# Designs tried in a protein design chat: VHH binders against Protein SUPPRESSOR OF NIM1 1 (SON1). Part 33

Target 1, 370 residues: Protein SUPPRESSOR OF NIM1 1 (SON1), of Arabidopsis thaliana (Mouse-ear cress) (q8ll17)
Amino acid sequence: MALPWELEEDILSRLPPISLVRFRTVSKHWNSLFNDKTFINNHLSRSRPEFIILTNSKIYSVDIIDHNNIDPTIRLHEIPTYDIHSRGTDLNRTIINTCDEFLFYNYRYWDNMTALWNPWLRQVRWIEYANQEFCVFGLGYDNSRPEKVYKILGHLFCHGKVLRDQKVVIYECASDSLRFIDRPEDDDWPITETAKRSNVSLNGNLYWFGCSNYENDEYYIRIFDFSTEDFKPFCLLPCQMSHSTDELVLAVYKGDRFSLLKQCSVTREIGVWVTKERISNDNGNGGEGVEWLKLMTLSKPNLPKLFGTVSYFIYGKTLYMCNGDDETALACIYIVREDVCKKFQIGSGNINCRHCVYTPNLLSLPLFIG
Below, E stands for the ipSAE of ESMFold2; O stands for the ipSAE of OpenDDE; V2 stands for 0.75 times the mean of E and O plus 0.25 times the DockQ between their complexes.

## First folded at step 14 (VHH; framework vhh_brivekimig_d4)

Design x5 (from w2 with D62K; at its last look DockQ between E and O 0.01; V2 from the best seeds 0.00; counts 0 for: pae E 7.0 > 2, grease 25 > 24.2, placed apart)
Fold by ESMFold2, look of step 14:
Structure x5 (fold): chain B 370 residues (1-370), chain A 122 residues (1-122)
Amino acid sequence: as target 1 above (370 residues)
Amino acid sequence: EVQLVESGGGVVQPGGSLRLSCAASGFTFSSYDMSWVRQAPGKGPEWVSSISSSGYRTLYAKSVKGRFTISRDNSKNTLYLQMNSLRPEDTALYYCAKETYYDEFGLHFDYSSQGTLVTVSS
């Protein structure tokens, strides 16, 4: 006979999003279920992160085969790009980030548009702004009320001037309007091109590294709070930089916390820390109450020297990293724990790659009307 | 060896037009964004216009927008600047430049041409 609806729902919630999308054609009941907010959120809570890799012409999702086995491997799944290519955009010139559970396409500084994308639902929300000089840093929202008000943080194109003389700009997504806001009086320019590629989104806010003392390489995590529209220090790092060339990577951990990865540039040793508590909407006031735990230390002879853009996530006891190979620039996936150290090269030849961490999901893109 | 060779400069009366060309060699032209830059006598360099590697996007300095048009032909490895409604303040040495990156210190170039003089005078 038919399964109880609760058992059927539990079984379906364990399936990958690709399967659920396909199953929408099986019955109207299943199609309706996969649009239910409770089911979508339960499915997301059971999901694990994956890598998204952009080449010059194609986009791939990386599937891990035999994840908990002593001999794991990978499989690439090509994601159709025609939704993103419909505007004649050039994948060679894109930066990919996230905002909440969505992919965020950020085009080169002179493009006049950006996009939110959920490739599993084949949904794209284009954001085109009239001012062709607007340069996007990142997307967020006012999270102080139930109705999210989406905004884009950025600046205007320099015209041969230093950016530090420019004002910070907020783009209002619902009204297609730009306005200037005050920036910190400090000489430090907060929204650098490095930060554009490496900031993380959590609870509608953006987080990235800052340096409080350039002589001592004293780094900290800063926040831009889209509700108050202020730049603030968030917290100090749980580790000390040994060398100015050490690699430092911030990521979202378990959807509601941060992880921090540091690699010593000399020894290649990797340390990973995570925040003890979930990050709340109120933790932006100087970072009080943020405590870090050291999750792992990895010292293996075949660890790569990390450089440039690094994507990583932790799942179980395993560190997963995506970074360019230092000789070929090809994207490589590293799977590392105490009993496993594997490297997988994506493709052959010299292919420039961009990448991020994304948790596949069935969430619909937000509307900018409410 | 990267080479950028420009042509099309000269003397023109106010309100006149000129078309500058920049022939590129020694690199894959269609993979790089390109700019025109000018330097008036006794002044520092001034960015004029940029065009993306595909040609789909263009940017202009406020002083030239609506009067100048940047274009490129990737099959001929050539960058162009059509200058209309020229004014005396447009008098400068014009050169093309290969963009490398954009950061908090502005737009950076790794190669530029020698320049072609444009003189706007009655």
Scores: ipSAE 0.019, ipTM 0.483, lowest interface PAE 7.0, mean pLDDT 80
Fold by OpenDDE, look of step 14:
Structure x5 (fold): chain B 370 residues (1-370), chain A 122 residues (1-122)
Amino acid sequence: as target 1 above (370 residues)
Amino acid sequence: EVQLVESGGGVVQPGGSLRLSCAASGFTFSSYDMSWVRQAPGKGPEWVSSISSSGYRTLYAKSVKGRFTISRDNSKNTLYLQMNSLRPEDTALYYCAKETYYDEFGLHFDYSSQGTLVTVSS
């Protein structure tokens, strides 16, 4: 008995993009389905986040399997690099992050290489600009109109000058133009390297931690709005730093919310907060109305000490983290919940990898981004 | 230093049974997935079985599925392999292995240096 079409569609919506791409050749009907906006969105809503890990030689996607049982595990898939990483292997000069549904890649060397890509669709769009002194902070877009107009935020003089004297610039992809923009004097400046690597992209805007008082360890979330091209405070954090060495990590939660992870540097206890409501640009009041909820507290004797670049996502009641081992600095995946604490080392000798969280999807890149 | 000491090997007739043990030290045994690997004369290493850190998840090679049972006692830092219905093709050095890391080639192991010999012969 042939499955009803609705059931078939439902099953297909739960399969990974790599599988679906292969299925495009099976029938014209399926091919059409996989290009359907409704299906694509439904598929995205059902997809689980994954870790993308850049090593010196390979790019991996880390898939979590058996996530609902007591012994979840991982599966690594190599992602074709195409021209990515072709010019250098210095990960200290590499940024991998997200611009909403796409991966954002930047390599800063002799030539600044920047790309937006969907690895599962094997789509890559390179953004070419001639200025070698332009250091990329992040990619966003003007969201004030239906079409996305992509822009890159960065600063000039990546090296050799006092950081505070760096000029902020916008590269507009559509017009291939570079221009200076003003940064308020009261803004958190300069932007730290950690912020460059760990900023959060949401709805075309960038978010990262700012500090109002370094002596008191007063942190808040800042926003760069690519539509208005403004820097401004966004919202306060739901927690205070207990110690100056406590770790704070901002991430996207369920596609349109924020999560905040805090680890106590002394006890290693982890707290996670999430915003109650989705983060939208529609609220003329910015982030003044952002409310946080405590989602979970984890206290286990074998929790890792988080340091450096930390990536994480929450799926269900489980915390997934990517971070270097506190003893070996090797890249590790951690799976933590009330009844589970698992550790997986990724690769051999991968001391300085780059990583981010990405949700596999069937969304095609725009035809023109540069 | 990771130490793995296997025991329980010997000579057995086809259809017989053996139980292998592995005493682990030098690491937090209960935090790691463990495996058995074997190497027959003239052949490369072959993965046999794996067990999760908690002991709830087990995996077996097709060649031993239904005949071998992997288990562990975390309170004793000991890994076990119950081998039933042994066949001549099961003749090999059996190694206790700690799972170490993942890459594009799959799961890697830290092996014992000695192993225990299992000989199945008439």
Scores: ipSAE 0.033, ipTM 0.353, lowest interface PAE 4.4, mean pLDDT 85
ESMFold2 (binder alone), look of step 14: mean pLDDT 82; pTM 0.817

## First folded at step 15 (VHH; framework vhh_brivekimig_d4)

Design y1 (from s2 with S31D; at its last look DockQ between E and O 0.01; V2 from the best seeds 0.00; counts 0 for: pae O 9.0 > 2, placed apart)
Fold by OpenDDE, look of step 15:
Structure y1 (fold): chain B 370 residues (1-370), chain A 122 residues (1-122)
Amino acid sequence: as target 1 above (370 residues)
Amino acid sequence: EVQLVESGGGVVQPGGSLRLSCAASGFTFSDYDMSWVRQAPGKGPEWVSSISSSGGRTLYADSVKGRFTISRDNSKNTLYLQMNSLRPEDTALYYCAKETYYDEFGLHFDYSSQGTLVTVSS
């Protein structure tokens, strides 16, 4: 008996993108389905986040196996680089992050290039600009129109000038044009390298931590709105720093909310907060009304000391983290929940890596006109 | 420094049984998956069995499935290998191994330099 179509579709929506891509050749009907927006979105909503790890030589996706088991494990999958590494191999000049559903790659300085990437669809779009002095902060899009208009936020290096004197610029992908925009009036300029590597993309906007007072360790979330092209405060944090050395990490939660991770530098206790509601365009215009909920508290003797660039995601009741080992500095994956605390070292000794969280999906890359 | 000390090896007749032990020190034993590896004379190292950090998951090579049982006591920092229905082909130096890292080539191990000798002969 042939399965009802609804059931078949449901089954297919639960399969990884790699499998579905292979199935495109099996049936024209399936191929059509996999291009359907509703199916793609449904599939995305059912997908789990993964870690992407970029080394000097290879890119890996980290698959969590048996995530509901008391002994979860990991599997590394090599991702084709599509000549990404041929553009630059110095990880100190490399950024890997996300623009919502896509991977964002940037290599700075020599051969300054940016790529938008969907590894599972084997799609890469390179964004090339002639100005070598353009330093990229992040990629976003104007979300005020039905069609996404992608833009790159950055600053223009001025030879002989201090970083503070550098001008903020927008590269518009569709028109292949550079424009100067106003700098933020507050102390958020220049944008730090940490912010460049750890900003969060949501609904086309960029979010990162700002500091109102370094002496008091007062932090809040800032936004760059690509629709209005404005820098603004977004919202306050749900917690205060207990120590100046406490770690704070911002991430996307369930695709449309924020999560905040805080680790106490003394006790290593981890707190995780999530926004109660989805982050909307309306919320992007002001942080008024953003409410946070405490999602979990983790206190285990073997929690790692978080430092540097930390990537994490929450799935169910489990915290997944990617961070360097506190002793060896080697990249490690941590799986932590009430009944589980697992550590997995990645690589044989390469301490130089970049990483981010990415949710595999079937969304095709946009076409850039230029 | 990671230390792994194996014991329990000896001479046994075919069909006999042995229980190997491994005392671990120098690391948080309960945080790591552990394995047994063996090396027969004139052969390369062969993976035998693995156990998860909590002991909830076990894996076995096809050659020992149904005959060997891996276990651990985290309170004692000790790894065990119960070997039943031993065969001459099981003759080897047995090593306790700590799982170390993952790469594109798979799982890697740190194991002791000594091992414990198991000889199965009539």
Scores: ipSAE 0.009, ipTM 0.281, lowest interface PAE 9.0, mean pLDDT 86
Fold by ESMFold2, look of step 15:
Structure y1 (fold): chain B 370 residues (1-370), chain A 122 residues (1-122)
Amino acid sequence: as target 1 above (370 residues)
Amino acid sequence: EVQLVESGGGVVQPGGSLRLSCAASGFTFSDYDMSWVRQAPGKGPEWVSSISSSGGRTLYADSVKGRFTISRDNSKNTLYLQMNSLRPEDTALYYCAKETYYDEFGLHFDYSSQGTLVTVSS
């Protein structure tokens, strides 16, 4: 007995991507369905984020098991790296982040290549550049036209120069060309290594924290707009820093909004805010254009002290975090909500915690066009 | 204990050549990028060259490009610097350094050798 098409599609759209990849071999009908843009987008809208964790030699995807129960747990799935390793890459000191729905694989500071990656489809798009001094900050695109024009924000290798003399560079992916651009006059260096690891990609642009007065810890969210190629303020924070050592983390919320996490360094209390509306392609400046809602406050006695690079996402009022353990430096997953506060250590060595949040999906990688 | 021991320094005439070696022990040499750094009399340290952990990528300061060649042999845990067409301004204490990370302030090292003196003079 055949199922109605609408019920079959609804059931399939709720399955994990790995199951759908396997099911492509079952029939031509299912293979065709899983390549359909509407189906792919519906599936993405129902998917939950996962953590991607990069060790010295392997990459893992972390899935949450029984997230609604009082005793949730995790499951690691090793992602095959042969697609990435075919170019002789070294995972050591590699940064992993995202560009829209894709993994963005940023190799060491003077490697002459980087990549976009969808591991579920076994698709990799390599970006190789001849200039061995070019250092990648992040990938984005001009989103003002129907064809996306991909660009890489970065700089040239610099040692022995004062910070104020360094230059910002745009790499144009289609033409393999580099050019210098202006940077903010009152900003010492907007594309720091910390920002490289913590920036957030949305609608082709990159967002991260800026500071207007370091003596007063006056922070804001800034944007690099790849369409205008400008560094601009985006909005004010929805919260105040209590201490200079408080942790701030920016993340994408539900694929089209932002969330902000702040942890008080003294009490370890965590606050999470989300933007009320989706972030448009025409970004506003100042707080009046962006409205935040406080989503949760967590005050549990066993919350970890967050430090360095933190990845997190929110699903069903539960906060999921990836950060290093403050005693062992091992990667840890924390699951926190009203009735749960659990910690899971990953790995057995002293490994720098390299990780990001990624929503598994069936989207094909874009072509680079000028 | 991490140990870096260099050799090959000496006195040479302008236009001459020297080859420096740096023997590494106490860490997994093939996991780390390595650098040569020099310090001329009365000056601060000056980065000379870097080589990736595999040896596949190299970078040079403008002052030595085309004259110096950095290399490594991971089977011997040894870093090399071939210095050709030496000039009086190359006179310095040369030392090898183990890189730890790179940021907006440049390369950072957690260990360096004592140094070997290279003197370029008549």
Scores: ipSAE 0.278, ipTM 0.667, lowest interface PAE 4.1, mean pLDDT 81
ESMFold2 (binder alone), look of step 15: mean pLDDT 82; pTM 0.813

Design y2 (from s2 with G56D; at its last look DockQ between E and O 0.34; V2 from the best seeds 0.00; counts 0 for: pae E 7.6 > 2)
Fold by ESMFold2, look of step 15:
Structure y2 (fold): chain B 370 residues (1-370), chain A 122 residues (1-122)
Amino acid sequence: as target 1 above (370 residues)
Amino acid sequence: EVQLVESGGGVVQPGGSLRLSCAASGFTFSSYDMSWVRQAPGKGPEWVSSISSSGDRTLYADSVKGRFTISRDNSKNTLYLQMNSLRPEDTALYYCAKETYYDEFGLHFDYSSQGTLVTVSS
């Protein structure tokens, strides 16, 4: 019997992106459906996160299999690079991150280009700019209008100069032009090299940690709002630092919320908090528009010591973490829940593996409009 | 053991030219970006120029742009700095350095040469 079209669409929207890409060749109907914006958004809303791991020679997507099993497994999918490695993929100068649902390659130093890509659609869009001294912090867009106006936040190359002379720069993607904007009035430079590695993208804006008092380790979450082009405090942390060496990691939760992971550097105890509601541009200021819930506490002696750059996501009651080993140059995936703590080492590589979390999807890369 | 040995310094009249060389050994030269740094008498160090590991990209300080040219020959493990239209303010100890990483405090080097003195005087 012919399957009702609404049930067919529901079934297809639950399949992994790799299957849907292959199914495009089956019929014109399916090919057309997989380009439909409503279908694509429904599919995205049902998708699960994966890790992306860059080595010097390969790019992998890491999928977790049998999530509810006592002994879960992983599956590696090698991703076609589409010239990513040939255009100056040097792990020492590369940061992989996201802009909403897309992967974003941020070259940390002196390159005059960066890239936005969706590996499941085999799409790469290079963003090239003439000024070789422009240092990219991150990509975002003006979300106050129906059509997204993409911009890149950054600064000029430091050259070892005193930071008080550093200026904030906006790159207009549509017009291929740079302009300066006012430096924020705070006592410290907000777009640091550390922040380039740790910021997160949501709703076209960038979020990362700020410190209001370094003497007391008073941290908060800050935002750069690409619609107003302004640095603002966003909200207070849902937890307090026990030690200055504790690990803090901000991440996107369920595609429209935040999660925060804190590991005590002494006990290795991990706490995870999530925001109760989706994050929107009209959230209240001063923390009253953002409520946090403590999602889990993991206090096991066998917890790994988190170090350096950490990527993580939550699925069900399980914490998944990727942490590049300082000593072995191997990416390690940790699967942690109430009754399990497992470690998987992923292949061989150089000492500077790069990784992030993204949700595989069928969204086409945006056109840049002014 | 990583070694960087520079040469080519000396005394030059204003408007003159010099070419500095830096011979590298003890590491895979073609895998690393390289820099020239200078330190004038009584001043702190000043970054001059950088070149990518393949040699396809270069960066210059504003004070030397258009006058200095950085280059490398990976087959000879050698870094070069061609300095033209020299000015008295270019007087400094020049040294080459192997880059390791970059942060908000600038470029970091894990190895540098001893330096070769360039004096520009009338």
Scores: ipSAE 0.013, ipTM 0.425, lowest interface PAE 7.6, mean pLDDT 78
Fold by OpenDDE, look of step 15:
Structure y2 (fold): chain B 370 residues (1-370), chain A 122 residues (1-122)
Amino acid sequence: as target 1 above (370 residues)
Amino acid sequence: EVQLVESGGGVVQPGGSLRLSCAASGFTFSSYDMSWVRQAPGKGPEWVSSISSSGDRTLYADSVKGRFTISRDNSKNTLYLQMNSLRPEDTALYYCAKETYYDEFGLHFDYSSQGTLVTVSS
């Protein structure tokens, strides 16, 4: 008996993109379905975040197996690199992050190139700009119109000019043009390299931590709105720093909210907060109404000391983290919940890696008109 | 100890040319990317040009692109900057810089302490 189409669609919506891509060749009907926006969005809503690990030689997607089990495991899937590594392999000059549903890759200096990437669809769009002084902060888009207009935020003089003298620049992908924009207030500038590597993309906008008072360790979230091309404060954090060395990490939660992770540098206790509501651009006043909820508190003797670049996501009641080992500096995946605390070393001896969180999806890359 | 000694600076009229040299010692020259940085009076340092360790890649600031040429001779541990079509705005103290490492604070350089003065004046 052939399954009702509705049931078939439901089943397909739960399969990983890799499988669905293969199924495109099996049926024209399926192929059509996989290009349907409604299906794609439904599929995305059912997808689980994954870690993307960029090494000098390979790119991996980290899949969590048996995530509900007491003994979860990880599986590494090699992602075809295409020409990503062909243009540069120095990870110190590399940024990997996300622009919502796509991976964002940037290689600085010599090649000075950016790519928008959907690994599962094997789609890569390269963005090449003529100005060799342009340093990329992040990728976003104007979300004020039905069609996404992608832009790159950055600054000039990435080869050693005094930071305070840097000019803020927007690259418009569609027009292949660079232009200056207004510099943010002094407390928002310059954009630090740390921020470049740890900013969060949500709904086309970029978010990162700002500090209102370095002496008091007062942090808040800042936004760059690609629609208005404005820098502004967004919202306050739900917690204060207990120690100057506490770790704070911002991430996207369930695709449209924020999560904040704080680790006490002394006790290693981890607190996680999430925004109550989705983050919307419609809030004319930005984040003044952002409310945070405590999601979880984790206190285990074997929690890792977080340092450097930390990637994490929450799925269900479990915290997944990617961070270097505090002893070996090797990249590790941590799976932590009330009844589980597991550590997995990534690869054999990969000390240097970049990583981010990405949700596999079937969304096609936009067409860039250059 | 890293030593970088610049030479070749001087006074030149607008439209003139100069060739700067930098003698490097105290490190494996051929293993490092090198840069020229300049500092005009009353201004902060400005990046001018970079060259890869092998010499196969070069970068230039827009302000000097098409006019300046960076090169290197690894056998002589020497970095060069050919400056053509010089302008008054090119007046600055020019430093040879060794690119050291990249971190969360950006690209770091070892600079010489002296530099070589280039003055473009009619």
Scores: ipSAE 0.265, ipTM 0.613, lowest interface PAE 2.4, mean pLDDT 86
ESMFold2 (binder alone), look of step 15: mean pLDDT 82; pTM 0.809

